# VHH binders against Formin-H (forH), part 6

Target 1, 361 residues: Formin-H (forH), of Dictyostelium discoideum (Social amoeba) (q54n00r34to394)
Amino acid sequence: VSLNEIIDLDREFELLLDKLAIEDPIKRKQMQSLPDISKRTLLEQNKADIYRTVKHKGPIESFADVKSVISSINTKHVPIDIIKTLRIHLNTADRDWIQSFLDNDGVQPILNILKRLERNKNRKRKEHSILQWECTRCIAALMKIKIGMEYIASFPQTTNLMVLCLDTPLIKAKTLVLELLAAIAVTDRGHGAVLTSMIYHKEVKKEITRYFNLVQSLKIEKNAEYLTTCMSFINCIISSPSDLPSRIEIRKAFLNLKILKYIENLRADYNEDKNLLTQLDVFEEELSTDEQLNSQQGTQIGIEDLFSQISSRVTGTPSQQELITLMTHFQRMSSSNLGLGVWTLYNALANQLEDELKIHP

## First folded at step 24 (VHH)

Design f01 (from o08 with Y104F)
Fold by ESMFold2, fold request of step 25:
Structure f01 (fold): chain B 361 residues (1-361), chain A 124 residues (1-124)
Amino acid sequence: as target 1 above (361 residues)
Amino acid sequence: DVQLVESGGGLVQPGGSLRLSCAASGFTFSDYWVGWFRQAPGKEREFIGAISGYEGREWYADSEKGRFTISRDNSKNTLYLQMNSLRPEDTAVYYCAADKLVGFSLRSYDYEYWGQGTLVTVSS
């Protein structure tokens, strides 16, 4: 009889008391004072009911009823088969159904599952990783259409919870998370959220430096698809800013982690992997290009030059009208106290980022 | 069990100052984002500010930046809100909130743990 076995019995019995709706603290204390043989007998008598509740699977009651679907996943114990069914439906639902799902906060129950998995690390690792995988695939399904992508990119909690999933041992889940984060990072609104989420990952996981676990994974992981995706993500977050100073600052964090040595080792170990080598080339070519630009531009880029560069880059492209629409929203927001509050919080985020960079020369 | 207990609320005249405290227990305080929210009668709960765990960095709603200061004392597991230049519009129930997995967030439902609230009344 071990300390862990004693703790497991008490935890199982607490779950039974929750199921039976025994909420009176005095009564719960009396029940927990029962001999262990009595607790095990009660657990065995109720095991079929607990088992069916925990291992319940079946179809979502009606896919046409968005609120019923959300109610099915907005519970404390969601069976993985329900999440798999949701994933399949999200991939086949029409735009109006998905719009209604988003409008009724359907993403939040998916995020709540991810939060519970992170808080309860005593669960069996395989079940934990598979559920994270299916939740990530639900998010991926939403990101396949524009309204879903815009919702996810505008919702910082999503990015924060996704980066915490990078610690999963399931390589396909880790790879998908990086693919989704890269897709978010290429948007102007999403880029900052992804950078902030990496700081959040450092704080929650107690990393010494930002990106440390990400760069270490280039040595630890042996899956070529993952390695390619990881390098592509790194390239995306570095290259998304149009301004040279921002790209240099982001890249410096990876150079300080000695990423060039990891790249050298990857070239040696994966010398025939065309996709990975392409991403390694992108990193080194962009580094070289930006070093040349930095030398040629002298001391700084002026604010008028920066505005001109942004306008020139967007004008005449498919993104021009979307930027104009976004700036129209900023114009309306700039006349509101709420809009000023948003700008202030973005400044606070930038200051926090700068303070972290001082720690990592 | 996680507990957050606010204290320091009460009646104060306009222009006055008040310091709220939030005592935390049942979790590793330094691992959590903690923040303050308030809710006036009939209004939505609104964000005041938050402070990160180990790094102690602060964020504020724009309207409160010059008058309110958030701080934390990890050795005492306590979150503070110093409110200066109080106005009748600041009358509300003030809540502290904590979450390990929420980074930056203005939204009250992103926080897992909440206190019961302390009433601040600003009137003459």
Scores: ipSAE 0.000, ipTM 0.219, lowest interface PAE 16.3, mean pLDDT 77
Fold by ESMFold2, look of step 24:
Structure f01 (fold): chain B 361 residues (1-361), chain A 124 residues (1-124)
Amino acid sequence: as target 1 above (361 residues)
Amino acid sequence: DVQLVESGGGLVQPGGSLRLSCAASGFTFSDYWVGWFRQAPGKEREFIGAISGYEGREWYADSEKGRFTISRDNSKNTLYLQMNSLRPEDTAVYYCAADKLVGFSLRSYDYEYWGQGTLVTVSS
């Protein structure tokens, strides 16, 4: 990539902003700060969007009539261009229009489209994915306004239908869904809903355990923006509870899925991606902080839980055999007639090791 | 050196409104996530909301019930918090915070830079 190629992208994107009549200097600067992949995606959308040629001209002559708009989307077969037009309007409508849309139950028809897409096995994957994407973007537009956020976060089945969209092959759709779920999860009522929806996802998609597909995506997906967002979502659902036992319980599910192995691989493969590395650091720092708090507070930890935590950190790494060798030594010495003295010696040696590591890291 | 300076705090009657500002200097403001936290006497520091630098995406704690609006003006290096329908339980010191972390974070220790705080008192 050359300086001339970088200048060409920025110039093409400025021409797009001119075409869209985005003239506010502050907004233009913010748009120019977008990642290059996002800029290229927007440019491609405006050059070859085949779905923009299908227009519905019937009863919707303006978006001033909220009930007419809702009627147009509350049908058995909704043209994708109507959903695209709704998405654009939701991003530009004033608060009173949005309030009227919510009051007239406008969200439910959007959710009904998502329900029908999950039930229909005969539609081609591209068409389903694009319609899911546009419906998700409608939800995102509503969540940008405070009254919409409150309504969406409290609306029945929203998180259930959103988590099912995580199976889409469209990486931007996956990313957006995770961002929206994180926003819901930081609320007291929304946190439990998101956790419950991941159980629902497991049941509907026949996962072996909760979060399995989410953690596997850290290995499968190569898009750095997605990986960063996925780790941020995971960090968010672990960290949202204020009480230590809840955080430990949620984190245990990810540790049992060997997430620390995936984190080490991501750190190596994306060693210059500041955004992703920050989210990886957050996971490990939160783990360390809560381990220290748990030790200081004398909380009850079963030996099986502790071993599970240790195993999840070393299994699949070069350290695994060394742990096995160490455990064999523990097993041999535990048969000793020294009793408590054996464990006192092991504790003294462990403390000495930790002290040495502080001065010779 | 990095500096965040809050202003606009004061005494407000219940049901009133107040607009807080946070002036930033010493870093490229548009590159940073910026957010608001508050700390009532004897309580832990509490997340209010945050806004991203380049996308302008806003995130809010559920407890606000649509009463608070975050915005930023990158040309003035300033973050704002509009608070409406204020209640006595909103009495706290309000802090702005900034960090280059990618993705949403509600935990205070994820943020590197902090202001000194501005006191908001809601009392009749």
Scores: ipSAE 0.000, ipTM 0.095, lowest interface PAE 22.6, mean pLDDT 77
Fold by OpenDDE, fold request of step 25:
Structure f01 (fold): chain B 361 residues (1-361), chain A 124 residues (1-124)
Amino acid sequence: as target 1 above (361 residues)
Amino acid sequence: DVQLVESGGGLVQPGGSLRLSCAASGFTFSDYWVGWFRQAPGKEREFIGAISGYEGREWYADSEKGRFTISRDNSKNTLYLQMNSLRPEDTAVYYCAADKLVGFSLRSYDYEYWGQGTLVTVSS
């Protein structure tokens, strides 16, 4: 992709944000940090009646009859070639065809394939992964237009099955799924769907906690594009809500999974990857911003929550011992006869320190 | 073979309570989402509630919240439906359903396995 193409995309996307009257700077920044595929998807969705045909190389079989197509994929054994052909067609079909496909529940057979693949995961891993990827690409094709996106976002089973695809060994497929989920998450209805699907993921995959496998993937995966997309997705789901408490709550889950530690490691390991660094910066900046906002609004953050946040930041760092020392002091002072006075002094000192840090960043 | 067998149905007076059971066999019960549906004569099958396999999360149809309670005992491979304050309109055949991947769906056709049902009649 040429630099010019990237610039054009960014420009067009900015115009779209203006058109959509996205005035909140935080939200705009979040939107701007979306994966390119998500941006393009949104742009295409907002283009009047224009389904951008993806130029594909290869013979296209005639899928003129929607019902016939649906029938062909609504079988227990669907050849991968049929799904590939469907993918190609979905990328070139006009709006009316797509609408008809959706109206005739054309998505369901695709989902059924995904479901079957998940159920049979133990047998033929490679072929299944390819088929899974092709199905995901079909979904991606549908999401290129508004009606498709809306349909997909409104159908919980879709996002549920998509999140299950995150355990595929195909890094491209994983990346695509995250891109698509990010795109869905920025929609009003889609955000909730994605969150719910992450709960679903926890249940099905028997995760210790929500997002566990996702966050672990930041440690395990070495593909920069995937990592970037993963962080982008995380940023997207955290920042999409307009209300501060919701953002805090979602973020808390990630913080509890020690995502900051992984972020630190990623910064070290990928210090030349601008895209990844951007996403890491977004995460940290948004965290900081929301913390500041929260402090200003006097939102009664529970002491335990505050501690958890602090702990998550310092655990595994030299600062951990300092925190322990500080907490030990608090423990001692809490039992002292100084009462409220000691805390007032601590706060005064803390404020002084903050002031000094502002002067000497 | 996967089997779901409902029991506990019968005749009950309005305002009464009834506890239904669904005994599961032929699959790893704890890995499945399981739920209750009912079908009244001449009506479509409707969702009552379901429970997840891993964390045991429960969710209900809006109309049934607070009156019906779903629970499961994985050690016994059994799903339960506690029904309180029963009404004549609750008269139906009650079905248990199971699916490994169904999620939070309220749609009957998303569930793979079904019991034969147990009849509950609420009448004075």
Scores: ipSAE 0.859, ipTM 0.945, lowest interface PAE 0.5, mean pLDDT 87

Design f02 (from o08 with R57K Y104W Y113H)
Fold by ESMFold2, fold request of step 25:
Structure f02 (fold): chain B 361 residues (1-361), chain A 124 residues (1-124)
Amino acid sequence: as target 1 above (361 residues)
Amino acid sequence: DVQLVESGGGLVQPGGSLRLSCAASGFTFSDYWVGWFRQAPGKEREFIGAISGYEGKEWYADSEKGRFTISRDNSKNTLYLQMNSLRPEDTAVYYCAADKLVGWSLRSYDYEHWGQGTLVTVSS
């Protein structure tokens, strides 16, 4: 191994410590003293996208007893050092420990801390932001593996509390929250939850329209990593639906907020930032592609595409079970000896219902 | 001093209707998601439905089956539950709940503020 490669490792690891917000001088010194193989392992783990599985096996740690750990964070006043230690352990724990943590509802105390911080946000603002940051990093660690991601995405409370964290003044916390929301939004069940949470954000924060604060941040914030992540999130929520009408509807909200003017300004101000420019290109290229497809909208909508559109609108809402029940009726009757007559009857009843709803909305 | 007070409970025959009210005080009502839960003897609290603050969007549990309607009047700080086609299985204590930070949720422990409850008995 060359001296230049050794210098590059130490530099990359120092940048990793900055990215992870490890600022305690004593702890930073301890991390810098790790063997090179340990540093390379940590760097490799932090290169993986959040959908990859991370597996580590080692001796029992000070955080080995899952129930004791959960009890220590399920209190009114959780020391920040405990949350930082939990964050590190979640990033390095084996799959069995993580599964046990999830099985014992270990996520709920983390969400409870976020909820308490939001209710008391007028107190010690900087300490609140740091604790929000560490709680968000714990959630990020869980989301790096599939079992954690599915568990986190299953609670409506999670995305609601996460979107409220977007108001933090700590730019690295805002950036991480958007990364996590994007990861949730690409899942089948998570996309609707993220969109619904943005409505919730609008109501709680008294926004003029959904996404208003998010789009305004593209003008206000000057951090290129944040801007790139924000555009990536916007691209993610627009592009995740497979059906054209859903993508057009979501994108229309941003076009009405004049996002194209913000993009123009970002291109001028950050004309050498490859990562940001890529995200700006994605937005405009997807817009152009979908506008061309929309102009060609004379093709028949197939049964699969129509169901996908309906499903995407009700998944994650109280109406989901009612749709399943209705589909069960269709499934039972699809084998009827009446054949086409069954569907004719369903259509007649549906038309009658829709006519009545016009009279009595 | 946040307070939610339910009213309108009582004895109702099967097939009947009943309207519950929940009077709210001590907070900005229009900023809160508010909803109804019920608790039958020996069971956990069960979500009925919720309604958003300013926009008035409604969400209902699957067990609802279209028999119940939630509404709110922000000028009177009051949440309503209209129950139709009542069945003996609807016998329970009915609670209103409010939370600013959750939005809507099926889980009772996500709500911070609760009323004392009003008993609805469907019998005879």
Scores: ipSAE 0.000, ipTM 0.337, lowest interface PAE 12.8, mean pLDDT 78
Fold by OpenDDE, fold request of step 25:
Structure f02 (fold): chain B 361 residues (1-361), chain A 124 residues (1-124)
Amino acid sequence: as target 1 above (361 residues)
Amino acid sequence: DVQLVESGGGLVQPGGSLRLSCAASGFTFSDYWVGWFRQAPGKEREFIGAISGYEGKEWYADSEKGRFTISRDNSKNTLYLQMNSLRPEDTAVYYCAADKLVGWSLRSYDYEHWGQGTLVTVSS
């Protein structure tokens, strides 16, 4: 993708945000941080006549009948070429065709293929991965239009099977799935679907905790594009809710998985990758913003939660020993009035230090 | 061969209790979502409840919440349905179903494996 194409996409997307009257700066920033595929999807959904202008010159004549197409893929053994043809057609089909496809349960056979592939994972891995990828691309094609997106987002089985595709060895396929899930997650109805599917993933893959494999991928994978997309997805699912408690809860799960440590490593290893750095910045900035908001709303962050946050930040750093030392002092402190005096002194000192840091950044 | 065999059905008086069992064989039971369905004469098969394989989280149809309890024993490859406060309208053939990937679906056709069913008759 040429630099010019990227610039054009960003510009076009800005215009879309204006058109959608998204005035909240925070929301705008979140939207701007979306993966390119998500941006394109949104742009396409808002383009009135996207499918009217595509003069289908090619072999698409054979897929004119929706029922015939569905019947061809609703078999136990579907050749990969048929799925490829379907993908091509779905990318060029008009809205009416897509609607008819959806109305006749055209998505279900695709899901059945994905389900079968997941059940038979022990067989020829490469061919299966390709077929899985092509099915995912069909779903992607459907999601280009609003009715398709809504359908996919509203059908839990679809997102459930999509998240299982995250285990594919194909980097491109993993990336695509994450992009699609991110796109779904930024929708009001889709956010819940994606979260539920991540619970599903935990159940099926027997994860210790929700998002475990996803966060581990930040440690293990080396592909910058994939890592960027992974972080983008994480940012999307955290930032999509409008209510602060929901964001905090979702983020907490990632923090508990030591995502901050991995972010630090990624910054060091990928210091020239602007896209990845942008996503890392978004994560940290949103974390900071929500912490500030939480402090202002007087929501008594439980002492335990505060300690958890502090611990997560200092663990693995030179400050860890200092925290331990400090906590040891606190442990020895008397609960008497004398102890209260000591606490007061600590607070006074802390305030003084904060003031000094403000003066001498 | 995958087998699900329901047992425990029979005649019970209104207000009575019954415990159904489903014995599974031929597959790794702990990896499967398992659930209960019922079908009354002349009616469609309806979802009662299910339980996940990994965490063992159970969920129920809204109509059955509180009266029925689903549990599983992976060591015995057995699924249970405890039914309390039975009513004549609960008369049906009760089926056990299993699927590895079904998730929280309420649709019977999403489950791959089925038992033959056990008849429960609630009659004074």
Scores: ipSAE 0.860, ipTM 0.946, lowest interface PAE 0.5, mean pLDDT 87
Fold by ESMFold2, look of step 24:
Structure f02 (fold): chain B 361 residues (1-361), chain A 124 residues (1-124)
Amino acid sequence: as target 1 above (361 residues)
Amino acid sequence: DVQLVESGGGLVQPGGSLRLSCAASGFTFSDYWVGWFRQAPGKEREFIGAISGYEGKEWYADSEKGRFTISRDNSKNTLYLQMNSLRPEDTAVYYCAADKLVGWSLRSYDYEHWGQGTLVTVSS
């Protein structure tokens, strides 16, 4: 028996436990301690039993017909048992079935369910969290194969609906969402979508700044798997850009939220958790490496960095419109044939204004 | 306030054509998916088609493919429906709808904003 066969069996058995919704940590540990022959037997036994069970649990009589399945989930109210049945099928369906599901826009009804749950005033109810969890597991099942991953990463509204699920009280759902977002963030087109979705989360949930709730969760949540996944996600969005200025800019948002203090506390509180400590080390090592690279490239501050600093201070305040008006003047004058003379005059006027404000505060 | 106002409905002969308009106000039109539904007497609202704000990508119900063209003019905040080869069974109240968070949907309950509707009657 090869090492690859052993790794594949354990991975397949983890997927079976997920498919069967075995979530009690003690029970999962007991199941993972079973001999390999027992795990293999359970895997084979449950392929047939799963199909029989899901066929009899609702109005869907067969999952072989892709359009019938999509029709059944594209309704005003979708019973959670139908979504659980879909989740199980997506994990066992062949590639051709999944390709047909994607080609017939089967992801859209799943996203519509997430949208309706977010608009509901009772969106924190246990039933809603479980439905969000099952919808997220459907997306996870699609992302496990290449055609599904490519589809999800290129479907631009998916990350918006996924980040809104981060408010769930169900820690396993929150953890899975972050795992999926990290996987999306490492793709060329998915990285920007994830960053934009975190801005969307700030606007919808009325966060003080982007990532505020995410960083606060490092203090509030006590589940080590969640904390490790959260730090891995943060590391992933910082490290995915190949250019140094982009990494520095993204990291600044977390440094401004004092993430280094949270990291220090996590090291103290979880000093024996190798997985979490590794992610904490990655954050600090990449910070140090990029600081060294930045020193080698020089010390000058770019115009984009200065604008970001200024805009972060005034955005969302009454001064925002005045800044826009001022920047519009700069835009008009940026191509003036007087060149340096225009900017020298602006600087002189600004200095005089600042001197006047010191005298008459 | 968010407002959608349909216009351009009326009486038309079978085989004729008609262009409906939907004027939008009170939201950033280009950020929204917008679409058309219709409701014949005694029937549920039926999806016709939708168009994205940022890509201009169009989606149509299979039953109306090829006869109807949806379009939008973001500079005028207006959604259009061009209907050709009209038949008596196209008689219905036509509604425009808009939603931000979800892409196109076949189901009316997934759209947050609606117009009042405009009546189209196809008859000799």
Scores: ipSAE 0.000, ipTM 0.189, lowest interface PAE 16.9, mean pLDDT 77

